# VHH binders against Putative potassium channel regulatory protein sup-10 (sup-10): the designs that were tried, part 4

Target 1, 283 residues: Putative potassium channel regulatory protein sup-10 (sup-10), of Caenorhabditis elegans (q17374)
Amino acid sequence: WNSKRSFFIPDFLGSGDGTPKSKTESVIEERMEYGRMILLVCNKTCAKHRSDIPLWLKEFNQKKGYQEPETITYYYHTYRQAVSFIDTNETDVFPNLIYFIGVKRVVFNGDVNIREDVNDWIASLDQLILLEPRVYEDLNVILSDTSNCSSKYLLLADRPKCPQPSWSIVARIAQDHGIQPVKIGHPLDGLTHVLLYKRMPYLSEASCHLSVLLYENSYSDFGDDINPLVVSDWITTLLPLEEGSCPALFETYWHPIVDELTELQQIFYSAELEISERNKRPA

## First folded at step 6 (VHH; framework vhh_sonelokimab_d1)

Design P38 (from PB with V62L)
Fold by ESMFold2-Fast, scan of step 6:
Structure P38 (fold): chain B 283 residues (1-283), chain A 126 residues (1-126)
Amino acid sequence: as target 1 above (283 residues)
Amino acid sequence: DVQLVESGGGLVQPGGSLRLSCAASGFTFSSYAVGWFRQAPGKEREFIGAISWDSGDTYYALSEKGRFTISRDNSKNTLYLQMNSLRPEDTAVYYCAAGSTPYLGWRYDSAEYDYWGQGTLVTVSS
């Protein structure tokens, strides 16, 4: 309303490795209940954009028996990322499902040239964000409230019931779909973005990009990969976004099984087809 | 009766290394995630790193990654922090803390730690 308020999303994604102790269970249950209430309120109060869930994602969720709304409420955090985490897993057979929404073209300020140095790319991203008043204003509101660390809970999801996916698995899936993976550091502690970039050759000057939000800790191999002092050897060529690029909503698993990898590959492929179709039909 | 006692701090030159220890007593150390925080003069307390009950998971502040290594020995009820390539900016009182769960869900939030040590001073000066 007329006051600057923090938006609070408690850390309720921690599910342990299948059998938490009684004290741990009690704490997690309390936070999950509280978190759901606050997340619902936050989604209604601080919505930046609301859209229909992509068809491929609705079909996937229906196939798995997952519960979800007909629309997604987008709200922006650091670097214009919109993220949603939904514990829709009704069984212990499959990993928890986490939804991510890709970076919008606006953060690249149009004519950003190719970057091959990760440190240079990060500096350019920070500069462009500071030059975008609306993005900077949103970030400033979040950072100006010293009591508001709660958005970090959403981005630094608690330990999963199963191991976190490795960079190698994500990179392989990206490569199998002709997607260029690029790692970037995030200003939030321990958070890494992986940009998946794919050209759509049948669309004039159109391209699609996806962003996968990964957590850097030693439970995965990210701990050895994310080293800002040695990052120059990564696949770091970041292509400029073209007119017509759009974000995609996609999901990642914490520890894919062989059969699950096939589903992840299909999800990435379907997401790109959806983006492609949207780009064919300008408003 | 619960105590966390840090040791191993001291004066070290830039580029040097130190290994901090935290001895735990009065609770079941092996059942909890534990971590390290530091507080420089005139600054707020900041997170350094944390480790789960079984050493299966570790998490570090991004700015410290690669220079600091956290480990634990449940048989000795001891938490360690190996600090390499120290800089003057690393000068701080270092605290160990024990969480309320075996897992890293609240690893960077100091409010989620139940027990704290008195701290050990690390001075990096040339």
Scores: ipSAE 0.000, ipTM 0.103, lowest interface PAE 21.2, mean pLDDT 45

Design P39 (from PB with V62F)
Fold by ESMFold2-Fast, scan of step 6:
Structure P39 (fold): chain B 283 residues (1-283), chain A 126 residues (1-126)
Amino acid sequence: as target 1 above (283 residues)
Amino acid sequence: DVQLVESGGGLVQPGGSLRLSCAASGFTFSSYAVGWFRQAPGKEREFIGAISWDSGDTYYAFSEKGRFTISRDNSKNTLYLQMNSLRPEDTAVYYCAAGSTPYLGWRYDSAEYDYWGQGTLVTVSS
């Protein structure tokens, strides 16, 4: 994706139809690739979102001494236009706030009219490191890093058209426990489905949101055989170490691993409860 | 009027290959993202793949297996789906669809596509 076209940050200088993008859209797409930005996505007719929320964010950033991220407003005419432009599986409501930093993004997904909730979200942004690979090559680069054999990855996946959970809460919980959260949405939903059906076919219909833990394994290619742990129902499988895996000492280190997995089970229980509560939102 | 017409469907043996075509008319085909969906009997419509206006971005439900390849020829207003290593579970009516934007957004969501073809039947059986 770096300096290359991708499905979520297409070349903003050329639409291909001969219609140049607006200046605002061009700025947004540039910052989605290389800069830091808080994007407010709202309906053009909403006066409150046109002025109040950008002012709150500016005042909050100034109070904290923050230079970045800049706040930009994207005005849409239809909900469909908004989701198409933003191209994010984390947004289930508008108006909304989205934080962009390089390839990473975090969606607020709360009520933007509640100033205290917005302020709390902004304060948490520098603590979140949710990775969102968009193609298999990006995911393989993340998982193939053999320089740190103690790395832990929490793979997070949503089924298409399911309500989106508060990814910022899940990412915060994972980060608090030293786990790198990785959001696997489209185009990787099919891969997650294959991994789930191969390991635990009965869970394919259990929930909209699936968490898969990769732990203490040197993963050289995501397409090769994988040792996932599905954690929403906390089903563990034997973690065989593959040829060239590091460390090749799980038998010796089993006790510390068991203690750590118990802590992770508490994280996943909390995340699943929060996701369940969001799914019960009133109509 | 916008029209999309699929062709190339038929009976094929397991392990075989098939290339589907979708001829577009009534709109500026080169300006929009387009995609393929399928629907098996008694099942919901399933996303297969999509391609941006310039072929710079592609998105697949099957990219992990490399069996299907989406492509387009803007000079001919035509969308293609190359299907390899076909399996009985690939039996379905295949539809092409056109969105209202040059780029891939909710490309997996059939509701994001404004125009649909009539479909072409692909049967994978011995």
Scores: ipSAE 0.000, ipTM 0.110, lowest interface PAE 20.0, mean pLDDT 60

Design P40 (from PB with V62I K65R)
Fold by ESMFold2-Fast, scan of step 6:
Structure P40 (fold): chain B 283 residues (1-283), chain A 126 residues (1-126)
Amino acid sequence: as target 1 above (283 residues)
Amino acid sequence: DVQLVESGGGLVQPGGSLRLSCAASGFTFSSYAVGWFRQAPGKEREFIGAISWDSGDTYYAISERGRFTISRDNSKNTLYLQMNSLRPEDTAVYYCAAGSTPYLGWRYDSAEYDYWGQGTLVTVSS
């Protein structure tokens, strides 16, 4: 594992000269990696940095000596818009608006200029997930839009001021539109456990409620098999990456949290690998 | 020369228990994360679990969580896998592996491991 990727506080992780790092340092390194993946997928409730490039990525670019080229600026502008849009709409005039977040690997929508001039660093960033936020007044409209069904991963996000239907109702509405609710090939309880994990020692004053809809070949009706709160309720916040920000964070037992985050990241990573292989050749 | 040698494999009945050992030599064992993988005939290598250099962190494949326990003894340069409630589908060659870093991370990926043992066969059968 590349421990040099703990970019924001590299001195905290030691020089990497072969000296074993402390238990605290290794736990932080794991949490920063997996937490960043979760934050890129679920950064809707972080009230901080929503109008800025995520701190860890800004520091990563600085550490690597990369300038913020046009491609990175365009990419992060979209991400910043996504985060800002979700946060700002907390006081929407339509409190029943539904947030729908498409999640996909970084691909530049067939834009030839962007695709060809991808910075080497961006091309090597296996764990960056692009958020595509959308807002609709009616869930039936969302599920009737075939472009939403083409997303490899879809997050149905609950805002603090905007309630969402229960998972059973979402599944039924999907079926009413000839769309099957999604199921992950791995046991569903694994994913729902990750999404339900409320004992995260990140900034707990911020929260987000998520329902993950993965449109794959393995479909199921969650109906009576899944508690709606298990699928739709997950509390997470940005891991404090600033020097000296939260020393107490590193004194908490973290392994179960890291383990749950690893599960979710493995699912997304597996999908990214499959997409990458598919895109190498039209085979 | 770096060497990892697994032992403790054998025939066990369903529901039984078995403890595997992996003896390391030729490198500073206490400076690396280590893990267990298995491979059944005709299948790819499957991750089982991994443990950090100081035993401070462990993680397991979801399917093995609760049945298998990984541990290490740095004073003896030895990695262990305690397997309980064994099933016929646990029949495989079990491999120990050492990474190039003290930490976990992507340790479910076999490509993250630099050194591998030759394996020990575990057969779960009546």
Scores: ipSAE 0.000, ipTM 0.107, lowest interface PAE 20.9, mean pLDDT 45

Design P41 (from PB with Y60W V62I)
Fold by ESMFold2-Fast, scan of step 6:
Structure P41 (fold): chain B 283 residues (1-283), chain A 126 residues (1-126)
Amino acid sequence: as target 1 above (283 residues)
Amino acid sequence: DVQLVESGGGLVQPGGSLRLSCAASGFTFSSYAVGWFRQAPGKEREFIGAISWDSGDTYWAISEKGRFTISRDNSKNTLYLQMNSLRPEDTAVYYCAAGSTPYLGWRYDSAEYDYWGQGTLVTVSS
């Protein structure tokens, strides 16, 4: 294990096409500072598409002095992960986002075809989150693991105007599976993040599989270091993002160590009361 | 050459039991998380359960909780699935698979498994 940051490019050869040459998992994030426009993608994909960078984004990057790629890559996953988009141009209309990491079915696979129309794609995500039976089924599969912090694969980001059903589903599943909902210590204005994780008998509120998504005010860079002798669990290393910018994605793979889990516990507190109550706004 | 070979499938009556085995060769079995999937005719491949490299953690699809047990023997490079109280809807081809990392964070995702067996048929019928 280590905390070295690195950017990984997906290898479309040797990831399910034959005997893999590397056992390293890679993650890609493409992000635009024109609001919180973020695309999070894993390296083992069933399909990908390269597209020209939009003119407005190219002009924005030039104005900011940022280096830009020639093209932006969008990935279509089957059974891996939901692709998430957050667009701050419509701060009053953010959908609920659920990240289905480690789930056999990908809820957003069919909607990724509309990725170039961000507003339409965001609207489709909101509708999927409001389809309670489908959302409940997928979350229940994630949370059915035994003796593991399976809730690492669930990150719910919600807006102040989010419909009640989303929080009711999260609270019900957390209660049914003995999961402690954890709220990040630094809420982001009208957008809150809830991390669910299953308590282990020897751990109170820390998880060897803890995962938190953070967003940064520039192109993203991911830390992903794997030691095959030590790694049995995933863990997220959090960087303080007190700048007026978006969080960033950081992950390190290692066996849990008591002192480091204690430090992670200090970052979080139980949001059980907030998600078990009806979402009573106004803010 | 990487190889996974399933065995133990067959015809069994409702309420019966079967133990499936998966023999691995050509890779360091003890360094991989491994699991079981099944596929019924006309349906997509479905996750059943997985076990970490050190047998410390097991992961299950909710519908199989309490009826099945997964175990491994690293000294024999073998994965097992003990299936009890079998039902007609358990009829499927059962596949074993080995993941690309020991932590198996993507345990439900068939794309996370780099090595697959050819499958063994389990038929539950009266």
Scores: ipSAE 0.000, ipTM 0.109, lowest interface PAE 20.0, mean pLDDT 43

Design P42 (from PB with A61S V62M)
Fold by ESMFold2-Fast, scan of step 6:
Structure P42 (fold): chain B 283 residues (1-283), chain A 126 residues (1-126)
Amino acid sequence: as target 1 above (283 residues)
Amino acid sequence: DVQLVESGGGLVQPGGSLRLSCAASGFTFSSYAVGWFRQAPGKEREFIGAISWDSGDTYYSMSEKGRFTISRDNSKNTLYLQMNSLRPEDTAVYYCAAGSTPYLGWRYDSAEYDYWGQGTLVTVSS
C-alpha cells in the first residue's frame, strides 16, 4: 500500500520501539503531503520546559495573522521519530524549525532565538513558493483558499494520465454530492489514488486551516481510467444520507485529531483571541 | 467563584500507595483540561500530569510514567491522582490546577493554568 503520504513514514514503523504513532504525528504527515506549515521540533525534555521554546515565535505567529503558514509543535521521544521528518542529528534539531511545502522540507540552520534571522528565512521561502510553482503549490493554494471552504468535502485524484472524459464524469458525481473535485499531479508510487478530505474552517476565521483525510482508495489496474461507477458507489456508501448526520466511524476517526490541532493553534493565537472566538466549547 | 480543593494527602511508607482528590466548583469542570503539579521544599513547582476534558488524552511527566495515574469523574466534578510505589523524593505539596481550554498541549507550563488549589501535603517516610 503505496501513497504520497507514506513517503514520510519511517522504516521502523511497526518494529521500532513498539510505540504507535500519535494522532498529532498522523495529522502532521497528512499536512506535509497537501499543505504548508512551519514545524517547531522539540523533544519531550524540551516540552517540559517552556523557556526552551522561543516565546517570541508564539507571539510572532499571532501578529502575522491567519494567512501565513500554520506553525505546529512536534514532540518526539527518539531520534528515529525526528528522522522521519527532517533526517538530521537529534542535537541539531532541538529546538529547530522546518518549513514544509507539500512534500518539500527546508530545515532552519540559524539561531531560533534571533527573530530577524527567522523572519528573513521565512520570507525567503515564501519567495521560493512564488517563483517555483509546482503541482503541490496549486494544491496548497486550493487547500488554503477560503473560497474553496464553501464545500465541506474535497475529492482528490492524483493521476495525470487519467483521461479527461473519465475525470469529468467523476467530477460531476462529486459535485452532485456537494464535494469539490480536484485533479493533481502523479505521485511517485505510480498508483491512482482517490482521497476524500473534510474541510475544517475555524469559527473566528473563514479560512480552511485543516483538511482531514476521511478515506483513501487506490486503483491498481493497468488501465489509465478511473471507473466512475465504483467512485459513485464508494461516495454513496461513505457520506451521510442526511445533512448533519455523520457515521460513527468518521466521528471516531478524526475528532481527536482535530482537537490536537485546535489546541496547538490556540497556543499560538491565544494572546489576541479568547478561546470562544477560535473554537466552540465541547457539548 | 472558582474553587479547587485538594484532599487525601498524608504520611505514607516508601513503596506505599496514596490517592489524591481535587473537588471543583464554580465553573463547568467537564469543559476544561485539568492537571496535577507538586512542589518539594526549596524547589520549583513541577508538572506531574494532565487530563483532557473527556478523559480521551493524558499527558505525564517522564519521571512519573507508570507510577502515577490521573483520572477524572465529570459527574462528581472531581480530579484524581493515584500514586503507586511512592519514594521519599515524592514528598511535596500537591496542587490541582484548571486551564482555560479542554485540551492538553502547554499543560506542562504552570503559567497556562488559570485556577489553582491551596495544595495537600504528601510525606513519604519510614
Scores: ipSAE 0.000, ipTM 0.107, lowest interface PAE 18.1, mean pLDDT 55

Design P43 (from PB with S31D)
Fold by ESMFold2-Fast, scan of step 6:
Order: structure tokens, then sequence, then C-alpha cells
Structure P43 (fold): chain B 283 residues (1-283), chain A 126 residues (1-126)
């Protein structure tokens, strides 16, 4: 048990579940900037083991030699409660929902840098999905591209003790890093998310700045049938052109990001069919 | 009294290199993230790069990527900027600045810096 390394959930995520914090964690949280978090949100299949941490995530931690599984379990447990996961007796383990949030250096008492472990964690997500190459081939390629570079993801959220960044500030960050911002406001989230995405073949290091969002039915509230056209049309309304931003950035990157999110949604749909079919067959 | 003093500026030919220094005094340098900005004649002040209190994190403007390297030495209360492959477009007054926290935050935004140097002129010309 090492108190010098810790992950925690900032108050602005709005879980309100009474998650315990140390005095040191509270001080670190007060000084965290927007987007200094990694969230890994799994579907019911990933939660099947009825423990604080699903088996695939435990196996990932063991493979990476993480000696503080309690802090990682605590981080995941808190967010899982907020997302209202339901455990099942399913035999397959696949992440259907992955949110990537920018993580910068976080130090506990100045002795430990958590950023490197988190970047390694992101890199290893690609290997987990490789267990099902037929279904996840295109997603594996996308995640491999991201894993081959330093992770640069950003989630901007409204914090009670910090001013909310304006859209013009978000656009400036995107310009400085050659990254496409995607603004997402969902009725069930109660929180505005900004994802950074960069996948432009003509730009250097294009693959290093990819935020991945795989949609769950419960978050779209479009009824029983979710299809790529509905999702794509919805996505195009999330980031309307604003003159106060950077018109050239939006005009250059908007169509590529819509295409990429449509591709990810198609992969997600195919993955759901594969998982559904396998879960009908007793192990 | 808080002071940041830049040095190392001067005339250099295109393709040349310069190393700028920023000496800090009057505050605990190791408690703050610090960064470099520049301002060319007739242009707004632009961000170049920033480094956290312990050198664990750095953040650079993409337009200068690979040519400039930021570093710090807390034992000497000094911030550095190594500039390579200089171009005429790099001609500007270079400023160092200290933020309000040890972490990077919005360090591309000049409003997030509490202390500023007076600047050092870099001229890139044949």
Amino acid sequence: as target 1 above (283 residues)
Amino acid sequence: DVQLVESGGGLVQPGGSLRLSCAASGFTFSDYAVGWFRQAPGKEREFIGAISWDSGDTYYAVSEKGRFTISRDNSKNTLYLQMNSLRPEDTAVYYCAAGSTPYLGWRYDSAEYDYWGQGTLVTVSS
C-alpha cells in the first residue's frame, strides 16, 4: 500500500456518491487543471465479475506491474457507480465505451509521476481488443496509431472552483496542437465534454491526438434503433460553426471527424452483434 | 521583490542557434510552472512553451515543434530556451513568465502568468 500514488475523481464529474479522499488527494484535486483525468467506462460485459475491478482491467494492471490496484479500482468504482453499471453472468469481456480524457502530470507529495503509467494504460487497450480481431480490426488500427505516440487527450469540464473555458480558448488550444475539437452536450450527462481528435493523413503526428468515444444506446436516447446516419446527423449538430472560433479549423477538420465517428459507430454496432451472438452460447 | 531577468538574446544568422536564460529571484522558483512567450513587431504576444515545477511535463506550441526545447534548473532558479534552426520569422522580443501554480494548466494563455520578465531581443538576419 503506497500512499504516494493516487487517482481520484474530481467533484465536477458530479457523482456525489461520498467517494473518500485523503487530505493530500484533496490538495492535489484543488490544483488540477481541466482534463487531467483518465476515465475507462465499460459496458455490462466488462463488469460481469461483480468486483470493484473487472477481470480484463485486473489482467491489464498485472501485465503492467502496477502495485497500487486499490487506487485504480477506487477511480473506476466511483465512475462505474455514476454510470449505473449492471453486472451479468456473461463470459465475454469487451469494452464498448471508452472515454479518453487528457491527463497531465499528477504528483502525490511530489514523489510519484502518474502520467507515464496512464499513457502505458492507454497503449495497452489496443492489445486487449486484439483478442477479437475480426470484429475490432479497424478500431485496433485506430488505437494502435494513438498508442504509438505520447497520449494527448483533453476533456474540458466546468469546475466549481475554476472558471469555465470559453469556446474561443478551446479553439486556440486546438490550433496550437493541430487538433480538431468536438463539443458534446448530452442531456443525460449534465456536463459539456470536449474531445480532441487529430486524424489527418497530411499532418505530421496526426495519430498522436485521438480521443475515442464509442456510443451506448442509453446516452443517445434516440429510441430502440441506433444507426450511423442518426448518430452522424446528431454529431454534426454538436459543433456548429462559430465565427468567434476558428472557421478554417472547423472547415478543414469537420468532415474527417464526422467520417471517423461514423466508422467507429459502425465498428461498435458490429462489436455489439458479435458480443450478443457469443453471449447466447454457453461457455 | 519578484524579478525575472532574460538574457542570451542577440543577432544570429538564419539556420543558427541561441540559448536564452531567465533568472528568477524574490520567490520560490521551484513552486511554479514557467514558460516562454515572444512578440514580433506589429504582432500579438504568442506562446512558445512551458514546463512544470519539476520538469516532469512540457507543453509546446505546434508551430515551433522540434526546433525549440524548454528546460529548467531549480538549483540555479533558472529557466532556459534552446532555439535551433532559427528563421527570420523568429525575430522577436522573448519573454519568460511564471505562473500561479506548479502545474501547466492554461499555460498557453498569457493571463495565467503572474510574473513577467522585461524581455530579450532576438534578431535573425543575414
Scores: ipSAE 0.000, ipTM 0.110, lowest interface PAE 19.8, mean pLDDT 46

Design P44 (from PB with S31Y)
Fold by ESMFold2-Fast, scan of step 6:
Structure P44 (fold): chain B 283 residues (1-283), chain A 126 residues (1-126)
Amino acid sequence: as target 1 above (283 residues)
Amino acid sequence: DVQLVESGGGLVQPGGSLRLSCAASGFTFSYYAVGWFRQAPGKEREFIGAISWDSGDTYYAVSEKGRFTISRDNSKNTLYLQMNSLRPEDTAVYYCAAGSTPYLGWRYDSAEYDYWGQGTLVTVSS
């Protein structure tokens, strides 16, 4: 097995400031840019509720010379779909869950491929994700080690041209741990998902493997026209910098991003409840 | 040398049935996902169906509407397509294809199939 350390990123996550960086600095900047991507996706979705930009993101944008979004807003239909998806998941909020609203088109490697409605296929929570070829070696360990914990999180990965573990082997491991494998049907080729625990894999490195679907306009509010979608199949892996430091770095840079997204989702819940309350009144 | 050879095509009346066969040689057939595509005159190749290495998973194009059944016999290195209730719009050259992997992940994308047969003509006409 010869795997180069690689990740699939949108153009702006790959854009550097032109200065050489240490391993630690490069990984941190990559993680911060991932968080920025998440918040930018939210900002491009038309919405009824507004949220201020967090201080850490303003400082990051200023450092990079990026334009700051003023506010994040959501239309009723867009954040209602997001809230419904989160409610269906009944798990802790993770960034990738916000992006499955109104998705219908997927972009791989910059190419735009028209696909059927992703919402119908991805909203199911009892699905097995097929990860990178090496990841299934750790899947059995992760599932065994985390069997006492009911908290699971959605991971979604696509590796179209890389050798994948035999589906039969992956399905067997999932079944042995009480997870029913489900494949995403036509027309999303090779795209599957499974609920996994919010823990770092049992590697010398902390890693996250997830797909993030970017949607810029409310499909339900503006008709069948959807903006190009960008898929990020992988987020960065934290390298061990010193013994025992990798978990601390992961927690330090991942938690602020997760906390901000959790706050946004609580705002959406509040707004959705208010709108639902008004809709049952004769007015 | 890898070879896929289709057979079983011909002229059939509307409402009729045909069973196509694809004989594989020169590779470990039982390890790979395989499928059927068709191409009508002046049109692009269209996905029909695919089957995993162990026959545990099958996928079909929406347009077949339960009329087509894909199967394989790994002991004979042969892929089959049973076509029922044939219509004039099913007239096409049918191609057998072997994928680059044992999985069905990219089954609809003809670019993911490394090996192709020469095709067998199916004509549905009265």
Scores: ipSAE 0.000, ipTM 0.105, lowest interface PAE 19.6, mean pLDDT 46

Design P45 (from PB with S31R)
Fold by ESMFold2-Fast, scan of step 6:
Structure P45 (fold): chain B 283 residues (1-283), chain A 126 residues (1-126)
Amino acid sequence: as target 1 above (283 residues)
Amino acid sequence: DVQLVESGGGLVQPGGSLRLSCAASGFTFSRYAVGWFRQAPGKEREFIGAISWDSGDTYYAVSEKGRFTISRDNSKNTLYLQMNSLRPEDTAVYYCAAGSTPYLGWRYDSAEYDYWGQGTLVTVSS
């Protein structure tokens, strides 16, 4: 799954007043070189539009045995916009939860470089700072879910210049749940993401496991016992990494992700889970 | 009474193959989504794969895709699991399950299945 992909997506980008900019479809060319996912929390006043899932994604999910989504949801707000590529029952329960996978570029017929439009969508997420109380409540609900057979995870989009107050929200919710957030990004992408993960065990299991890591400037926010793994080593290539260099403990089999990355994450998750069980990992 | 009866389990050497069968009775088999689960000693029950009732579409756990193949024969009310390139890690009790929803192939949780067989043991060892 490292091949280029293209699919149609409605263009509902507003211009600061919450109205859609266009109802026409744009072609999004996607490269899953890094298996990157963006999962966003939005204000409950965000407008949304539902569309049928693209045929290529439906076929891929069916062949991989992933839960088949029926629609995709586009969310937008007066001062921010985001896209959800997969709409599940969990997303409906948490209507402020938005995510998309691996979007590199929006392609219009004949145009060569329009990645700026995608980056502008992400840039608008800086407005999350203005909705701090709501963001905390939504994250707390998601992470407090006592479901026993699904994974709960958040990949927060963050720009290099994101103000410190956005990290106070992340730090607060993470500490409340015994989690350490992980910044994920590649220098060439010009974007930083934060991963929060909670594995929900089957009813027959007695324990639940969480693990995330933080880049340098955030380490002191969570104390001296933060895992010293080098986060950047994991995202610079899809080639196999050594055991213990994975920045997070998580399961990715639920998403259409690059096969090599999925296998690496499973191997490291299994190894780190065993280590965490011996060391009585928090939560 | 609804019954599902597994057969075909046994001892096989690493790299070998086995075909499991699940005979259904007491319900209209052709109207149910059916699937396979397994449980190794000391581990939770895990999804292997499922097949829909209407389209015959198959859904597999990512780790099992390519080695295991699920099929059904509605004329014989039977579900099959073809297992190839078996490893010691595949040692488990294998269960067949049936659910009333036509889309249970998208539900990987054992709690979503209404009817279960008693299981058949597969041991991969030299």
Scores: ipSAE 0.000, ipTM 0.085, lowest interface PAE 24.0, mean pLDDT 45

